VHH binders against Death domain-containing protein 1 (DTHD1). Designs and how they scored, part 5

Target 1, 86 residues: Death domain-containing protein 1 (DTHD1), of Homo sapiens (Human) (q6zmt9r679to764)
Amino acid sequence: DNLLHWLAEELSEENAESLSSTLPLRRSTIQLIKLKNPDDLTEQIHEFLCFWKKSLPTFTDKLRLLARHLRKIGRSDLAEELKFKW

## First folded at step 20 (VHH)

Design j7 (from g3 with P99Q T101S)
Fold by OpenDDE, look of step 20:
Structure j7 (fold): chain B 86 residues (1-86), chain A 122 residues (1-122)
Amino acid sequence: as target 1 above (86 residues)
Amino acid sequence: EVQLVESGGGLVQPGGSLRLSCAASGFTFSRYDMAWYRQAPGKGRELVAGIYSGGDTSYARSVKGRFTISRDNAKNTLYLQMNSLRPEDTAVYYCARGQDSPWYKGQPFDVWGQGTLVTVSS
């Protein structure tokens, strides 16, 4: 997912920690993602986002939800850019 | 009662192979992420390999290419195939179940077996 990869590149480590605490993902999933990419924050975030997106029902407005999470962690700038790129 | 029971540990020479099993009971095995941890003498417990409920796998750098984690949901069993074993692989190996709630922010794994000892020595 190129769009989610872009987003992953724009998020700081602090943003990643905040986002991982708000996304509805099992903590075991997060640990396994970190195990696979221990030294690559961008790939960790990318996989977080991909896994989260995949876990959502088909009828879900994924863009709206992701934008909401970005605003919650203080990245309204990325939420607006995401809507533009989507 | 939720339970994990490891087996298959033993003494093996360097370069040898060993297959560990973990029998799960008391819960819907297929719904959970599972993992293998190990604890070497005098060291802390470390995550070695994990498998998602969906079947994808992750490995620690130290075992990647040598160890394979797999699961048989029909048998409620987790496996760890260990090849090209090294003395530094000597440890007690533990099977662990991932916590299944996406809103729980505590420990990622909440059920553990008693462990099985793997000794790699010439």
Scores: ipSAE 0.864, ipTM 0.955, lowest interface PAE 0.5, mean pLDDT 95
Fold by OpenDDE, look of step 21:
Structure j7 (fold): chain B 86 residues (1-86), chain A 122 residues (1-122)
Amino acid sequence: as target 1 above (86 residues)
Amino acid sequence: EVQLVESGGGLVQPGGSLRLSCAASGFTFSRYDMAWYRQAPGKGRELVAGIYSGGDTSYARSVKGRFTISRDNAKNTLYLQMNSLRPEDTAVYYCARGQDSPWYKGQPFDVWGQGTLVTVSS
């Protein structure tokens, strides 16, 4: 997912921690993602987002939800940019 | 009652192979991420390998290419195939169940077995 990868590149380590705490993902999933990519924050975030997106029902407004999470972690700028890229 | 029981540990020579098993009971095994941890003497417990409920796998750098984690949902069993074993692989190996709730932000793994000892020595 190129869009999610772009977003992953734009997020700081602090953002990543905040995002991982707010996303509805199993902590075990997060641990396994980190195990696979221990030194690649961007790839960790990318996989977080991919897993999250995949876990959502097909009828879900994924853009709206992702934007909400971005706003929650103080990245409203990315939320707005995401709308244009989606 | 939720339970994990490891087996298959033992003494093996360097370069040898060993297959660990973890029998799960008391829960819907297929729903959960599972993992193998190990704890060497005098060291902390470390995550070695994990397998998602979906079947994808993840490995620590130290074991990648040598260890294979797998699961048989029909048998409620988790496996760890260990090849090319090294003395530094000596440890008690633990089976662990991932916490299922996506909203729970505590410990990532909430059920543990008693462990099985693997000793790699000449």
Scores: ipSAE 0.868, ipTM 0.956, lowest interface PAE 0.5, mean pLDDT 95
Fold by ESMFold2, fold request of step 22:
Structure j7 (fold): chain B 86 residues (1-86), chain A 122 residues (1-122)
Amino acid sequence: as target 1 above (86 residues)
Amino acid sequence: EVQLVESGGGLVQPGGSLRLSCAASGFTFSRYDMAWYRQAPGKGRELVAGIYSGGDTSYARSVKGRFTISRDNAKNTLYLQMNSLRPEDTAVYYCARGQDSPWYKGQPFDVWGQGTLVTVSS
């Protein structure tokens, strides 16, 4: 929770959009997240990451998957920080 | 056959209350996010409230604190309790089921009822 909130604070709007297009979450869930906090991008991203984490079929792979996508969008600095905080 | 059937609409005075129901059939109700939308005359469809499959809720700013969405998974029924109604709440209210695929790029809500009319007027 704290770790995902830190990550939500570090992501730009462009980073979040890139990440949301590659990480699976129902579009209905995304719509409801945006409805809940329409003016708070950080909280929207935080909730997105929390729902995504809960949807994972295999808990053990989530660090690797998230770090990989962070590197792909040009945020290898966050991928390394995630590793340290994990 | 997947169906959503709304009921409970009607005419009510400002400040009054109504409870809308949506009877669901033909699918595993508990698996899906559900929502209420509304469409006022001359306006587009507006998301009013939603409830996740896990039970958390979300509300449009214009109705938060006045409306309460809930679900009864045992009865396959979605509810909207509407309190402190205002003339601007006048609309046809629709029950909607969320699309359940994480990778689907189409409409976020894919099944709709026929709607129930709520009129708030003196």
Scores: ipSAE 0.590, ipTM 0.862, lowest interface PAE 1.2, mean pLDDT 86
Fold by ESMFold2, fold request of step 22:
Structure j7 (fold): chain B 86 residues (1-86), chain A 122 residues (1-122)
Amino acid sequence: as target 1 above (86 residues)
Amino acid sequence: EVQLVESGGGLVQPGGSLRLSCAASGFTFSRYDMAWYRQAPGKGRELVAGIYSGGDTSYARSVKGRFTISRDNAKNTLYLQMNSLRPEDTAVYYCARGQDSPWYKGQPFDVWGQGTLVTVSS
């Protein structure tokens, strides 16, 4: 998804740490993502978001969850842009 | 009882190949991320390759293109095909199972086999 790639490009290194601690994804999956692209933070975040989205039931309001996370970590600017682009 | 049993290690010349196997029992194998780690004497364990429950793979840069991880969910078996072996690949290789809870914040891989020794020398 091009939307998740855009978001991955906008997130900082500190935001990536918040993703690892806040959004539910298996720590084994996170470790394997880091192994695959150890020097490419944008790709790590992109894969993390893709795995997270795939892990959720189809009926889940993924936009609302992601926007809430972005506001929680201090990126309300991205939460607003996400709603526009979704 | 959850159990992982490695096999296939041995002595191999540089440039040679080995295939490691890991027989899994006591859990639903297909639901878990699996990995191979290795440990050289006096060093910590190093993640070598992993395979997601969905089948995607990931490799350490030092082995990419030479090693291939795979799984056979029908046989509850994890594999590591090791080609173009080098002396620096000498280590005890461990099969590991990932923890399956997205909310668990402890060790990412929490079940281990006893290891199989791979020695690469002339």
Scores: ipSAE 0.594, ipTM 0.862, lowest interface PAE 1.2, mean pLDDT 87
Fold by ESMFold2, fold request of step 22:
Structure j7 (fold): chain B 86 residues (1-86), chain A 122 residues (1-122)
Amino acid sequence: as target 1 above (86 residues)
Amino acid sequence: EVQLVESGGGLVQPGGSLRLSCAASGFTFSRYDMAWYRQAPGKGRELVAGIYSGGDTSYARSVKGRFTISRDNAKNTLYLQMNSLRPEDTAVYYCARGQDSPWYKGQPFDVWGQGTLVTVSS
């Protein structure tokens, strides 16, 4: 997903840490993501977002949920851009 | 009762191969991320390879290209195929089950087998 990769490129490590504490994903999955790409933060964030997206029911409004979390971590700029690109 | 039982360890010469198995029982195996850890003599446990509940895999750099993790959800069994073994692969290998709650903040893998010893030596 190119859109989630764009978002992964725009997030800092601090942003990703804040987002991961708010978006539910198993800690085992996070550890395996880090094992796969230990030196590539963008790929770690991208995979995190992809796994998070897959973990939600099919009819969940994923855009609205992601935008809400981006606003909560102080990245309303990305929340608005995401809505435009979606 | 949740159980993980490893088997397939043994003594092998450098360059040899072994296949480890982990029989799982007492839980819905397919729902969980699974992993192999190892503990070399005098060292801490380290994550070697993992397989997500969805089937994707992840490997430590030291084993990538030599080890292959796989799962058979019909048999409730996790495998580790180890090729091109080196003396530094000598360790007790542990099967581990990931915690399944995204809200749990403890250890990522929290159910463990008793281990199977792999010795790589002439």
Scores: ipSAE 0.568, ipTM 0.851, lowest interface PAE 1.3, mean pLDDT 87
Fold by ESMFold2, look of step 20:
Structure j7 (fold): chain B 86 residues (1-86), chain A 122 residues (1-122)
Amino acid sequence: as target 1 above (86 residues)
Amino acid sequence: EVQLVESGGGLVQPGGSLRLSCAASGFTFSRYDMAWYRQAPGKGRELVAGIYSGGDTSYARSVKGRFTISRDNAKNTLYLQMNSLRPEDTAVYYCARGQDSPWYKGQPFDVWGQGTLVTVSS
């Protein structure tokens, strides 16, 4: 969604690598995303987040999980903004 | 027994076409991301095209617009349609299955076929 695209724009290559390692994503999915958009980090991160979101049950509190992941990679500032934007 | 068996390779002239097939057995085919890699003589394996379990596709820039990856989940078969072939496409082509665990830390594709040779030459 638009919120995930905003988040993708805020993250860097270092954050993208950290996020892909902390999110439960198949490594094959990660590799294919990178193949599809090799020069566009924002689109890579956006797709990482979209695949992660789709992997979760409908009942899951996705905001709380995403905020937790952002704090784990050192981006508590973004975790706080998520709560505001949600 | 988990198996991937490639077929359809051969000798073709530049500008020609080939269709590779990969017969999969021993696992729930539709659950996995699948890919084609290739290896030219003296070089490492190169990811050429992939297809997510959900059906979306991804291509290396060198083959985009010329190659089409597809899957037939009813037949447990992965395909690579290769059009407008060039001499640099000459390689052994390998079918590969992605690892299905989001917690797995090893290689992204963990099951491989034996390969099928594609030679593009006048």
Scores: ipSAE 0.611, ipTM 0.875, lowest interface PAE 1.0, mean pLDDT 87
Fold by OpenDDE, fold request of step 22:
Structure j7 (fold): chain B 86 residues (1-86), chain A 122 residues (1-122)
Amino acid sequence: as target 1 above (86 residues)
Amino acid sequence: EVQLVESGGGLVQPGGSLRLSCAASGFTFSRYDMAWYRQAPGKGRELVAGIYSGGDTSYARSVKGRFTISRDNAKNTLYLQMNSLRPEDTAVYYCARGQDSPWYKGQPFDVWGQGTLVTVSS
């Protein structure tokens, strides 16, 4: 997912921690993602965003949800850019 | 009652192989992410390998290429095939169940076995 990879590149470690605290995703999944990519934050974030997206029900407004989470963690700039790129 | 029971540990020479098993009971095994942890003498517990409920796997750098985690959902059993064992692999190995709720933000694993000792020595 190129869009989610772009987003992953724009997020700081702090943002990633905040985002992982708000998105509905098993903590075990996050641990296994980190295990696989211990030295690549971008890939960790990309993979966790992809996993989150895939876990959502069909017909879910994924853009709205992701934008809401980005605003919640103080990255309204990315939320607006995401809407533009989506 | 939810339970995990490890087996298969023992003494092995460097370069040898062991296969650990973890028998799960009291829950729907196939729904959960599972993992193997280990704790060496004088060290903290570390995540060694994990397997998603969907079957994908992840490995610590220190064991990648040597260890293989797998699961048999029909038998409610988790496995760890350990090849090319090294003295630094000596540890108590623990089976762990991932927490199920996507909204729970506490500890990632909530059920543990009693552990099985693996000793790699000449």
Scores: ipSAE 0.871, ipTM 0.954, lowest interface PAE 0.5, mean pLDDT 95
Fold by OpenDDE, fold request of step 22:
Parts: sequence; C-alpha cells; structure tokens
Structure j7 (fold): chain B 86 residues (1-86), chain A 122 residues (1-122)
Amino acid sequence: as target 1 above (86 residues)
Amino acid sequence: EVQLVESGGGLVQPGGSLRLSCAASGFTFSRYDMAWYRQAPGKGRELVAGIYSGGDTSYARSVKGRFTISRDNAKNTLYLQMNSLRPEDTAVYYCARGQDSPWYKGQPFDVWGQGTLVTVSS
C-alpha cells in the first residue's frame, strides 16, 4: 500500500506510539510487527497500518477513520494531505 | 479452563535440534496469535518467535533462520522447531497466547504455559 507507506514515512516515533495506542489492533500484532522489523520504524508503521486497514469491514470509511486518528495524535497536517492523496 | 502446556525441552549439544510443542486447551486456538518466549538464567523474558492467527510468522534476529514457529489448529498445538542450537539458546521456553481484544492496551500476551527447559551444552 503506497499511500500507507507514505504515511508511515511521515510519522515520528512518538506519533507511531500514539497511533498504536489509539488504533484498534491487537497488541500481540504490534509486538510481532516490531519483532520482525526491530530497526525499521517506517516498516513497522506501514505494516501496522496495513493490518489495521485489513481488519476493518469493507464498508468502512477507512480514510475518515485514519484521518480522525491522525488528528487525534496531533497530525492534522497529515490528515489533510492524506485526504488529498487518497 | 484456559491452559497452555509446553513440552519437548531437554539437553542437547551445540548444533543439535529440538522441537518444542505447546498444547492449548480451553479456548479457540485458531483465533489467537501465539508466541514463544524464552528466559535465560539471570536474564529477562524475551520474545523469540510469533505466529499470527493468519499464519504469518515473525522471529527475533537471534533465532531467525534457525528456529521455525508453526501451528496445527486441528490439534490445538503450537510448535517451535529449533535447529543449529547454541549455548546462548539455553533457557526456559514459554508458550504464550496473544490477547484477543483490539481495544485492550495492556499486555500483548495474556496466557502462559509453565515453560520447558532447553539446555544447550557440550
């Protein structure tokens, strides 16, 4: 997912931690993601976002949800850009 | 009752192999992420390998290429194939069940076995 990869590149470590605390995803999944890519934050975030997206029902407005989470963690800038790129 | 029971540990020489098993009961095994942890003498518990409910796997750098985690959902069993064992692999190995709730932000794994001892020594 190129868009999610872009987003992953734009998120700081702090943002990633905040996002991981707000997105509905099993903590075990997060741990296994980190295990796989311990030194690659971008890949961790990317995989995390992909898992999250995949876990959502098809009828879900995924863009709206993701944008909401981005705003919640103080990255309204990314939320707006995400809408543009979506 | 939810339970995990490890087996297969023992004494092995460096370069040897062991296969650990974890028998799960009391829950729908196939639904959960599972993992192997280990705790070496005097050290903390560390995540060694994990397998998603979907079957994908992750490995610690220290065991990647040597260990293989797998699961048999029909048998409610988790496995850890350990090859090319090293003295530093000596530890008690624990089977763990991933927490199921996507909204739970506590411990990632909530059920543990009693562990099985693996000793790698000449």
Scores: ipSAE 0.872, ipTM 0.955, lowest interface PAE 0.5, mean pLDDT 95

